# Designs tried in a protein design chat: VH-VL binders against q0atu2. Part 369

Target 1, 119 residues: q0atu2
Amino acid sequence: MLDKKARIRTSREYRNVFEKGKRLSGRFLIIYYVENALDNNRFGFITNKKIGMAVIRNRIKRQLRAIVREYQGQVKNKHDIVLVARAGIGKSSFEGMEKDYIAIMKKAGLFARNANKID
Key: E = the ipSAE of ESMFold2; O = the ipSAE of OpenDDE; V2 = 0.75 times the mean of E and O plus 0.25 times the DockQ between their complexes.

## First folded at step 18 (VH-VL)

Design yd7 (framework fv_dusigitumab; at its last look DockQ between E and O 0.61; V2 from the best seeds 0.00; counts 0 for: pae E 6.1 > 2)
Fold by ESMFold2, look of step 18:
Structure yd7 (fold): chain C 119 residues (1-119), chain A 122 residues (1-122), chain B 111 residues (1-111)
Amino acid sequence: as target 1 above (119 residues)
Amino acid sequence: QVQLVQSGAEVKKPGASVKVSCKASGYTFTSYDINWVRQATGQGLEWMGWMNPDSGETGYAQKFQGRVTMTRNTSISTAYMELSSLRSEDTAVYYCARDVGYDSGEFYFDYWGQGTTVTVSS
Amino acid sequence: QSVLTQPPSVSAAPGQKVTISCSGSSDNIGYNYVSWYQQLPGTAPKLLIYDNNKRPSGIPDRFSGSKSGTSATLGITGLQTGDEADYYCGTWDSSLSAGYVFGGGTKLTVL
């Protein structure tokens, strides 16, 4: 879904975002974000076992990656961004996750262009 | 029926702090952000910041960063705004307002408190 | 001064129409939905228009909103003396510091 270059890949990269980054909570998501030294954004996704079984967690990760891919052109460059699924996310629709992502990214000031899809 | 009821008027000296309360009723308090907006006499509206009552997280306007603290007590559905190092220019009416952007990706304030007058005098 | 620019005042006779402009930038009005608030003297602001052109329940259809590019407009028809108030546009600003911004306000006088 996301380009390999746009993924946070190592434990050290994840820890850097958690330790040095800013944190914002939405209804279904928490984001951690920090400026990076690259020319692009990188995204990471965390779903812990409290959310549900592996098949449920994999579905949620796939849906979150699709949402991020859809809006990635609107995100300000040079950020590492980790999306953490909250425990209640399994009850959310795709649309609910999408709306939550848009709201939290606006609050973080991470959208550089039109923050809504063209209707 | 959504209601936001604020604490009474305050008179403070320069250098002091003020803490204004905003009690919410008629909706699920943790489902909507609370924002704070102030208005000096004869002047316009000035946004101060937002607070998520579920998590306690905040985002402050740059002008107030370092002087404002927004908190809540979820057991009594009450939001608080504290402004420190007061100066005469902080004399204003302070409003709390409910933000409907939580689930929609939009930001607008559909319900407002009645306002709390804070006077900073020498 | 304010990020969003409104005329300081407007006036018109009872029964007539008035418009109030709100000018911003691509970082705010250009990217985000615009709201309008009415503030009667001595009262808290009240939401009049959200999502550029939608009215909350209880707001009469004499009030309308529109947006084009980086500008928004509030329209009021059939003016009444009870419409004398300050009117503010507002929107989210997606610039460097991110936050909500209001226009400077427009005082409407019904002569």
Scores: ipSAE 0.066, ipTM 0.745, lowest interface PAE 6.1, mean pLDDT 88
Fold by OpenDDE, look of step 18:
Structure yd7 (fold): chain C 119 residues (1-119), chain A 122 residues (1-122), chain B 111 residues (1-111)
Amino acid sequence: as target 1 above (119 residues)
Amino acid sequence: QVQLVQSGAEVKKPGASVKVSCKASGYTFTSYDINWVRQATGQGLEWMGWMNPDSGETGYAQKFQGRVTMTRNTSISTAYMELSSLRSEDTAVYYCARDVGYDSGEFYFDYWGQGTTVTVSS
Amino acid sequence: QSVLTQPPSVSAAPGQKVTISCSGSSDNIGYNYVSWYQQLPGTAPKLLIYDNNKRPSGIPDRFSGSKSGTSATLGITGLQTGDEADYYCGTWDSSLSAGYVFGGGTKLTVL
């Protein structure tokens, strides 16, 4: 799991990201991102009922958290980032979600080279 | 099979605008970004930007910011690239290309249009 | 002028091996996978190599790619006259102005 300090937890925090942040859409994900005043990044996850039943939504959320955790060290600091799952994500593989995330983050310019880069 | 078919050659005056089209077929148009790359005569390839056909979102190379507009019409699977304030240096062959970034997490262009020659001369 | 640096030209006789280098930085080749494109005279570019060393279907195994550090290399063995073309490396640049970047291109002449 992500550290507590790396999580967007309050409605106010989410609202701030949606209102002030930038948006980028992938095939399965939409990300909203904005700079924060902290020394760390925070991540939020949204899986609405359009994704499917609760079991499916929870699975998707778990998978997205795993992806974010894996690449967390490569994300430029001082950002709040919200991942919104799109309707088609339920039919996607884990690898598909991962690659979609990577593509979006690269387009956003949020990835930075580090020792944990998977090559 | 995947195909990208571009509009015909254009001749423009300096200061004018040009809009090149790229019709996609053989795949789901909204599932892959379209990129635009140009090549001046005898010169190398120059990336201009990407356009997400699903969302309409774009990302342009800094060099073309404020002068290029990439759009699409999803009903006819067609992407457009408009370049304004044309100058002689814009004379080039312009290519549209399909980007597989969402599939791989890495960006490269697996299919290309045939190219559109744009000539800017007074 | 190009973000990625290639030799302007290389040449070899039929049957020989040639290599084309592509030099970048930690923000592009050092962080992202490299692709190579072949452009025959008067035609559109064609994908030759992706993900550093993978070949699309239809590309013969005479073509190979590799990457090390901030540099990539295209190898062509058993050179044929039909290989005479321009070759471009390309990759994503993860700098502040994220975008795709190409090398300056290399003209391959078959002697």
Scores: ipSAE 0.905, ipTM 0.951, lowest interface PAE 0.5, mean pLDDT 95
ESMFold2 (binder alone), look of step 18: mean pLDDT 93; pTM 0.953

Design yd8 (framework fv_dusigitumab; at its last look DockQ between E and O 0.54; V2 from the best seeds 0.79)
Fold by ESMFold2, look of step 18:
Structure yd8 (fold): chain C 119 residues (1-119), chain A 122 residues (1-122), chain B 111 residues (1-111)
Amino acid sequence: as target 1 above (119 residues)
Amino acid sequence: QVQLVQSGAEVKKPGASVKVSCKASGYTFTSYDINWVRQATGQGLEWMGWMNPDSGDTGYAQKFQGRVTMTRNTSISTAYMELSSLRSEDTAVYYCARDVGYDSGEFYFDYWGQGTTVTVSS
Amino acid sequence: QSVLTQPPSVSAAPGQKVTISCSGSSSNIGYDSVSWYQQLPGTAPKLLIYDNNKRPSGIPDRFSGSKSGTSATLGITGLQTGDEADYYCGTWDSSLSAGYVFGGGTKLTVL
């Protein structure tokens, strides 16, 4: 899974992304993102109670983490990124969440081939 | 059947603004982003930006940032593109097009409006 | 100077075949899928090929697409006079100015 240094952990870190970051919505996900002062990306995940019971919310978080891990090499570095699950995400498939993530990350300008290379 | 129907031709003076409308039908308007693409006479296609009609989020091509605004009215399933500070070089046909990014994770335009001719002349 | 390079024109006789090339870079064709659009004279563009090589419903299989490395190719066999049009490749560009890009277009003449 994601390494400990690649996780947004504290309330302060989450609040910084929500207050200072940009926001883009897809069908199932909303991303908030802001540049950080690190050499790496950090990811956070939010599922609220309206999505469903804890079992469902935990499954969705696990699926989103798997998607983020799969594409992490394509994410431009030095960003804190919070994925917020929208209320309708429980009806989506893993593939549906994956396509939504790809679309919004491209539209946010956060995906690129060889994103971690330096000229 | 999916349709995108645009507003009629416009003639403008340099320095004015133009607002083109694009009315969608035959699908859930808020489920797909609307893009705007222009084409000067005898020239190629030029992408201007995308707009998410659910959220109102936009992304503009760098060339048009500061001059273009893309909006919508979801109650009438209509997207709008406004281009300000018009120059003669902005004379073109302006198209709205639906992208399918959320269905596929890849971007292409499966349905296009008929185009709106905007002429900017002194 | 289009981000994606296409030949300005191509021609062939009815019944023959042509190919139209589209050359890009690792930030666009080399990373994202390619689509092709047909624009008949005086009309809006129409989706012809998506996801590199797939046809929407109603597009005959004599239209084909392929992608290799940073370039893509549209193939048209069994040319008909009704195929006379401008053809554009398009793809997402993931560079610092992320956005969609088109080729400069290729005018197909059926002689």
Scores: ipSAE 0.822, ipTM 0.915, lowest interface PAE 0.8, mean pLDDT 91
Fold by OpenDDE, look of step 18:
Structure yd8 (fold): chain C 119 residues (1-119), chain A 122 residues (1-122), chain B 111 residues (1-111)
Amino acid sequence: as target 1 above (119 residues)
Amino acid sequence: QVQLVQSGAEVKKPGASVKVSCKASGYTFTSYDINWVRQATGQGLEWMGWMNPDSGDTGYAQKFQGRVTMTRNTSISTAYMELSSLRSEDTAVYYCARDVGYDSGEFYFDYWGQGTTVTVSS
Amino acid sequence: QSVLTQPPSVSAAPGQKVTISCSGSSSNIGYDSVSWYQQLPGTAPKLLIYDNNKRPSGIPDRFSGSKSGTSATLGITGLQTGDEADYYCGTWDSSLSAGYVFGGGTKLTVL
């Protein structure tokens, strides 16, 4: 999984992102992002009960972590980023989540390079 | 079939505002961003910005920041582009276009409106 | 003037092959996939190529796209009179403010 150093772990850290960060919505995800004073990026994940049962929420969280990990090296440095799963994400494919994430991150200007590049 | 139908031609005076509509049909309106692109007579395409019909989020080209407002009415699957402080250089055909970014992770416009001619003249 | 650079015009005889170049930078063509649009006279643009080299349904295989580095190319074989149009490349740019950018457009004349 994601390195411990790359995780938003405390309520304080989450609050900071929500209060000071920017918000951008995709089809299945909402991201909150803000610059941090660190040398690394940190990611947080939120899957609330609106998404479904605990089993579903855990699956979604696992999938989102996998996506973030896959493209972590392409994200611009010094950002705290929180991914909030939207209600409809439970019906989406992994690929759908991935494409949504990529689109949102590009719109946010957080990708340093094309994460979806096949070249 | 997917269709984007835009409002009719507009004639405005300098300093006025214009609001162009784009009604979408044949797909889930809230699932795809609507982009606006304009084209001055004899000139190329110029991207203006995107609007997420679901959240209302927008991103505007720097050139139009502070002067363009993109909105939507989800109940009638209609997107709007309002451009204020019009000048003669704003005379152009304005297009709405559907963005498939959320489907592919890459941005391109697969369906276009028929265009709306906006003429700004004294 | 345009972020992406295209030749202003190209021309060829029916049946011939023509190529249209699109030159960008690492923040646009080098950053995201390239799309091409065909605009017939007096009409709205039409998606011709997406994801560098993919054709939407209804687009004949005479049209092809390619991308290398910070440049893209549209190829048209078996040129027909109906291909006379303006062609635009486009892609997502991440340099300043994330947004879509178009080339200046290329007018294709069928001789």
Scores: ipSAE 0.916, ipTM 0.956, lowest interface PAE 0.5, mean pLDDT 95
ESMFold2 (binder alone), look of step 18: mean pLDDT 92; pTM 0.947

Design yd9 (framework fv_dusigitumab; at its last look DockQ between E and O 0.59; V2 from the best seeds 0.75)
Fold by ESMFold2, look of step 18:
Structure yd9 (fold): chain C 119 residues (1-119), chain A 122 residues (1-122), chain B 111 residues (1-111)
Amino acid sequence: as target 1 above (119 residues)
Amino acid sequence: QVQLVQSGAEVKKPGASVKVSCKASGYTFTSYDINWVRQATGQGLEWMGWMNPDSGDTGYAQKFQGRVTMTRNTSISTAYMELSSLRSEDTAVYYCARDVGYDSGEFYFDYWGQGTTVTVSS
Amino acid sequence: QSVLTQPPSVSAAPGQKVTISCSGSSSNIGYNSVSWYQQLPGTAPKLLIYDDNKRPSGIPDRFSGSKSGTSATLGITGLQTGDEADYYCGTWDSSLSAGYVFGGGTKLTVL
């Protein structure tokens, strides 16, 4: 699970990401992301009711949180990032969501590493 | 079978624009990003950018920012690359290539177009 | 100057083995998987190796790939005259200028 400091919590925080952020789409996910003024990243998750019943939406949210937690050490700091589940996500596997997340985060430049020449 | 077929050779003057097409067949066009790569005569491969045909999202190599535009027409499964303000060093063969990033989380080009020669001369 | 360094050329006799190196950094080869592309004279590049060491369908097992740290190696055994080509390594570069990068290419000559 993500720490409370790593969660986007208020409507204002979500609105800031949607209005000021960049958007990048994968197969199952859309990410919105914007630099923040903190020393850490924050993550938000949106599952529309059109995806399915509450039990399905809760499963998808838990899976996405697990994926984000697994890769959070690779995420470029000082960003607010909202993951929006696309309508077709209910038919995806955990691995499919994971690969989609990796691809879009790399293309967004959010999975970043310095080209340092130290061994 | 997956196939990428590109438009024919172009001869352009400095300052003009060129638009190269890449028609995809044998797969779901919107499921894979199209990348563009060029190669000047006797030189290596140079990546130009990626385009997601589902969303229209793009990411361009810094060298081409402001001069390149990558688009698509999903109804005919065709990707486009337009390069503006052409100069002699833009003379090259331009390739489209399909990347498999959404299948694997890793990026490589499993199918390539045949290439389009663009010659820029005055 | 390419960000991935390859030798400009290599050569060997038919039936012999050759290796082609590709040197990068922690933001590219050290972080992302490496692929290799073969470009036969007058043709488009073709995927030869992906995910560091995997072969697509139709690529014989004489072609192999490996990676250690920030370096990758393409191995070709049982050299044939039909293997004469330019070989490029490629990988995603996850730096601030995120994008795909190729090595400068290696011309293989079979004598």
Scores: ipSAE 0.699, ipTM 0.903, lowest interface PAE 1.5, mean pLDDT 92
Fold by OpenDDE, look of step 18:
Order: structure tokens, then C-alpha cells, then sequence
Structure yd9 (fold): chain C 119 residues (1-119), chain A 122 residues (1-122), chain B 111 residues (1-111)
């Protein structure tokens, strides 16, 4: 999965993102994002009980981590980003989640061209 | 069928504000962003910004920051674009358009309103 | 002036093929898919091409789109008088000021 270095792990780190960060909502996701003082981006994931049973929440979290990992290299540097799954995400396809994530990240101005994109 | 129906033509004085409405039908209003695009007479299309009808989130083109406000009334599936401190250069046809970004991860406008002519003159 | 650059005008005779270019940069066309819009005189724009080369339902296969690098091209074969219109390319710009951008538009005249 994501490198340990690329994870938001502590409550303090999450609070910092929620308190100082910007919020942007998509169809299935809400992102909170804020600049950090590090040389890398960090990601956090929140799936609350409104989404469904633990099995569903864990599946969603696994899928979101996979999506984030795939597009990690396209995220502008020095950001802490928390993904909050919305209630309807349990009924969405993986592709739906992916497209929603991409749209949100582009709207937030967090996506940038990387080596995987060719001019 | 998807339809976007806009309010009628407006005539305003410089310094005034104009608020254009865009009523959506034929789809779930809160599932797609509404974008606003304007076109001055004989000129090209100019993107103004997007509005998420579900959350109310917005993103405006830098040119219009501080002067444009995009809102919505979900109960009547209507989006609004208000432009303040009007000047003669704001004379244009204003379009609302549905954005399919959340469906595809790519942004384009598949349905457009019929346009609203806004004339700013002394 | 526009972020995306189009030729101001193109013209061709009925039945011929015409192409309209759209040039951008790595932050827009180079990174995001391009869409094309047709605007008949006195009407609202209409989606013609999306995702670089896909046609919405109802758009004939005479219209085609392609993209290479930071440039996109709209192709129209079997030109008809009804194709006389303004054509705009558009795409998302993933620069620091994220937003949608249009080309300057191309006026197509059918001779």
C-alpha cells in the first residue's frame, strides 16, 4: 500500500488538516487538504459507520488507498490530504470512486502533470 | 431529457449587479456541477466558474474572483450566477452548462442553457 | 489571448475535409482531455467531441477529434452547409489556477 511516510497517522495530524485545511466535496468523497512543511505528501482516510458494516468500510478504505496510490505521483508536493468517504460511496463502483477522486483533485488544483503524462 | 432553462434578458447600469438563474430538469440536479460561461458579442467563450449544487462549493476564474457569486436552490433545481460591479465589458450572453466531471474525471459540458443576454450601458 | 490557440477561421467547399487545430500546453491539453463545441449562429454551444475523440449521441461520424502532445485537432469530412459555425476547443487547466479554458474559436465557412 502507501508508504508509511505518505500516511497521516496521528490524531494531531488529522486535526491539523481539518482545522487549517480547505474542504472540497465530490459525489462520493470529501477531501480536506492543507500544505505541510515536509518534502512529501501524506494521505489520510476516513470511513465512518454511516457507510456500512466494517467489512464495507474496510473495502472502501482499501479501494481508496489503491486509487490514491495510483495517482500519488500526480499530486502537487507538500500537502496533507484527508479523504472522507460519503455515505453513498458504498454503492459506487471502483471506477466511480476513481473518477470522483480525479475530479476533486483537479478542482482543488492538487493534480499536476508528472512523468506518466506525455506532452 | 436534460434541460437547462435560463432567465430572461437583463439590462443594467454600470456598478449594478445582475443575477441570472438556470433551472435544471431531466436529471438529478445535485449530481452534476453547473458551470457558467459567457460570450461577449462577436467574441469567444469565457469560462467563469463552477458550482457544486450538492455542497455549494464553488471555483471561480481568477478574473471574476470577488465579483461573481454562484449559488443554488436545490428545492427547485435552480442555479444562480450573480455578477456585481458591472461594467460595459460585462455585456455578453451568459450560459449555464452541466459538467460531467464526476462521471468521467474529465471536464466538459454536455448540456447548455439557452443563454441570457446581459447588457450593461449608461 | 485565449489559453488555447485556434485559427480564427477556416473555409472549404461542400464535400471537402477541413481540420481545426487547437494548441495548448502541458498543464491543459497535455494533461487533460479535450472537448469540442459547435456553435451555430445565434445559438448556444453544443458538445461535439469529448475525451479527445469521442462523439456524443447524435453527432455524425463526419466529426472526429484527435490529440497529440499539447495539441488537438477537430476533423470534419463531407462538409455540409449546415456545418458553418464557430468551433471551440476546451479543456481543464491543471495549473495553479485550476479551471476550464477555451480556445479563441474558429469560424468555419462553407464556400
Amino acid sequence: as target 1 above (119 residues)
Amino acid sequence: QVQLVQSGAEVKKPGASVKVSCKASGYTFTSYDINWVRQATGQGLEWMGWMNPDSGDTGYAQKFQGRVTMTRNTSISTAYMELSSLRSEDTAVYYCARDVGYDSGEFYFDYWGQGTTVTVSS
Amino acid sequence: QSVLTQPPSVSAAPGQKVTISCSGSSSNIGYNSVSWYQQLPGTAPKLLIYDDNKRPSGIPDRFSGSKSGTSATLGITGLQTGDEADYYCGTWDSSLSAGYVFGGGTKLTVL
Scores: ipSAE 0.907, ipTM 0.955, lowest interface PAE 0.5, mean pLDDT 95
ESMFold2 (binder alone), look of step 18: mean pLDDT 92; pTM 0.951

## First folded at step 20 (VH-VL; framework fv_dusigitumab)

Design hh1 (at its last look DockQ between E and O 0.60; V2 from the best seeds 0.77)
Fold by OpenDDE, look of step 21:
Order: sequence, then structure tokens, then C-alpha cells
Structure hh1 (fold): chain C 119 residues (1-119), chain A 122 residues (1-122), chain B 111 residues (1-111)
Amino acid sequence: as target 1 above (119 residues)
Amino acid sequence: QVQLVQSGAEVKKPGASVKVSCKASGYTFTSYDINWVRQATGQGLEWMGWMNPDSGDTGYAQKFQGRVTMTRNTSISTAYMELSSLRSEDTAVYYCARDSGYDSGQFYFDYWGQGTTVTVSS
Amino acid sequence: QSVLTQPPSVSAAPGQKVTISCSGSSSNIGADYVSWYQQLPGTAPKLLIYDNNKRPSGIPDRFSGSKSGTSATLGITGLQTGDEADYYCGTWDSSLSAGYVFGGGTKLTVL
């Protein structure tokens, strides 16, 4: 599980990312990202009802947290990043989500080094 | 099979703009980014940028920032690259290429258009 | 000028093996997968190798790729006259301006 200090937790923090951040869309994810004034990155996760039932949304959120945790050491510092799950993600494999995350993060220029899939 | 078919050769004056088209077929157009790469005569390949046909998002090489615009018409599975303020140095063959990044998380160009020659001369 | 460095030319006789090097840095080859492209004279580039060492369908096993550190290598065995072409390495660069970068290209001449 992601460290609590690595999480966006308040509505204010989320609003800041959406209002001031940049947006990029992938196949299954949309990311909003903005620089923060901290020494660490923070991640937020949004799974809307269009994804499916609560059980599905919770599963997707767990999977996205796992992906973010796996690659967090490769992400450039001092960023707030919100992952928004797209409607089709519910039918995607974990691997598909991971690949999409990697691609989007690379396009955003947020990976610092070794942004390769870990098998 | 996957195909990218580009528009014909262009001849432009310095300061003008050129818009090259790239029509995709054989796959879901909105599922893969389109990249543009150019090659001056006798020179190497130069990456210009990417365009997400689904969202319209783009990312341009720094060299072309403010001068290049990549767009798409999803109804006809066609990508466009417009380059403005043309210079003689922009004379090159311009290629569109499909990016398999979303399928693998890695960026490589698995299918290419046939190229469009753009000549800039006074 | 190119972010990735390749030898400008290599040559060998038919049936021999040739290698083409591609040198980069920690922000590109050192950080991401390398692809190789073949460009026959007067034609568009063609994907030859992806993910460092994988061949697309239709590419013969005479072509191989490898990567170590900040360098990549394309190997061609059993050289054929039809292999005479320009070869380019490429990869994603995670520097200040993230984007794809190519090598300067290598002209392969079959003697």
C-alpha cells in the first residue's frame, strides 16, 4: 500500500491538481499532474460509477495503487498526480493498465529513469 | 492489414504553411498514437511529435514547438500535420507512423506512411 | 547532432556478419527500450527490432538486437545484398523534453 504521505487525500488537494495541472489521456487512464512544493510525490485515484459496481471500482483502485507503487521510484519528484480511470478499464487486464500507465507517464515526462515494464 | 497513406508532394514558399494528411486503415484509428517524423535529403530521421487520435492530445519536439500542429479527423481516420513559417531547412520527406505505446508501454513505430515530400523554395 | 550516436557507415561481404552500434545516455537508451529501423533506398523506414531484441513478424532471425547500459547493438548475420540500406536506432528520451529520439543512421554497404 502507498505510504499515506504519498497520497492525495483532501478535496482541496484534488481541486488544486485539476485546476492547475496538465491533463493527458491514455487508453484506460487519464492523468492530471502538477508540481507540488513538497519533497515527495502524491498520488490520487478516481474511479467513477461509469466503470461499474463498487466492487469493480474498488478492485480497479487497488490495481492502480499497486501499479503506482511499483513504479513510484521512477517518477520525477515534487508532483501531485491524479489517475482517473476511464470507462473501459473494467474490462482491461492488470497488464493492460500497467502498460497504459507507463505510456502516459512517459508522454507526460514524469518518469526519471528506467521506465520499463517490470516482468 | 494496417496501412498509412499520406497526401501528395507539396511545394511551398518560405513563410507559408503546409498541411500533410495521413489516412489510416486496417485497425482502430483511435487506439494508437500517430507520430510524425521527417527526413531531409541525405539526412537522418527526426522525430517531430505524437498525436492521440482519441483525445486529440499532442506532444511536440521542442524544436517544433509553436510551429507544428498535429490534428485528426476520426470520422475518416485521418491524421494531419501542419507546419507553419516554413523555411528552406524544412525541405524534407515527412512520414506519419503508428505508435504501439499503448499496447506495450514502449514507444516504437510499427507502421509507416509512404512519406510526403515537402519542398520549400523561394 | 543526433542524440544517439551511430557509426556513419559499415560494410561487409555477403554471408558475413555485421554489427551496428548505437550509443546514448542514461536518459534515453539507459532508461528505455531501443528500436531499430531499416530504410531501403528511396523507401520509408521499416521496423526491424523493438524492445531491444524482439523481431516483428516477417523479420528474419538474421537480424538481432541487444542492449547493455547506455548502448545498443544491431546484428546482421548471413549478410545479403538486399540488406544494403540505412539503419536507425531509436528510443524514448526522458530528459526535460520527453520524446522519441533517433540515431544518426548507419549506411550498410554490401561489398
Scores: ipSAE 0.909, ipTM 0.954, lowest interface PAE 0.5, mean pLDDT 95
Fold by ESMFold2, look of step 20:
Structure hh1 (fold): chain C 119 residues (1-119), chain A 122 residues (1-122), chain B 111 residues (1-111)
Amino acid sequence: as target 1 above (119 residues)
Amino acid sequence: QVQLVQSGAEVKKPGASVKVSCKASGYTFTSYDINWVRQATGQGLEWMGWMNPDSGDTGYAQKFQGRVTMTRNTSISTAYMELSSLRSEDTAVYYCARDSGYDSGQFYFDYWGQGTTVTVSS
Amino acid sequence: QSVLTQPPSVSAAPGQKVTISCSGSSSNIGADYVSWYQQLPGTAPKLLIYDNNKRPSGIPDRFSGSKSGTSATLGITGLQTGDEADYYCGTWDSSLSAGYVFGGGTKLTVL
């Protein structure tokens, strides 16, 4: 879904976001974010075993990637952003995850335009 | 059934600080952010910032950055707003309000406290 | 000076109709949903309209909202003396320091 340029790929890249970035929590997600020196945004996704079995974690990652792809055009450029799934996310619907993402991205000031998909 | 009950009126001198409380009931306190909004006499509403009771995360309006601190005590479902270095123009009614962001992705304030009058006078 | 512009006052007789405008920009009304709040004299604000045009439970259908471009409108029909209040529009603003913004307020007088 995301272009190779739009992915955080290495442990060093992830570590930079966690060490230098800001952190903001929603109900189901935590985002870490920092400006980068690129011409684009990069996204990373973390799910751990506390969330559930592999089939559940894979579904959640796929859903989060879909959400990010849908709104990526609204995100301010030059940011590395890591989405960390919270333990309770497995009980959420796709729409619940999407609304959580929209809310925390707005509160983080990362949307250049509002991501209003609902109307 | 949702209710936000605020602490009583305060009279302060310039240079002091004030801390207003907002006790929530009738919903899961940690599931919704609390915002603070003030209103000087005969004036409009002025948004001050938001606070996530679960994480303690905050976002403050630029005008108040450095003077405002928003906190909570989850064990008693209570939010707090502290404003320091008070001036006469800080005389206002201060409201807490619950925001809808995590239910809808859209922000509006569905429940409000009754307001706390803060008077800054010499 | 409010980020969102409202007329300072409007008035009409009982039973009549009134509209209250709210003018913003592409970073707020143009990009996000608008809410309206009613503040009766001496009381806290109360949510009247959310998501541009939706009413919370208990708000009668004589209150309506709409949005077009960077402007929003609150409509009130069948005016009652109990509708005398200040009315505020509000929305999220995605510009510099992302945050919530209110209009300057409109005082409705029912004569």
Scores: ipSAE 0.801, ipTM 0.912, lowest interface PAE 0.9, mean pLDDT 91
ESMFold2 (binder alone), look of step 20: mean pLDDT 93; pTM 0.950
OpenDDE, look of step 20: ipSAE 0.905; ipTM 0.952
ESMFold2, look of step 21: ipSAE 0.751; ipTM 0.898
ESMFold2 (binder alone), look of step 21: mean pLDDT 92; pTM 0.951

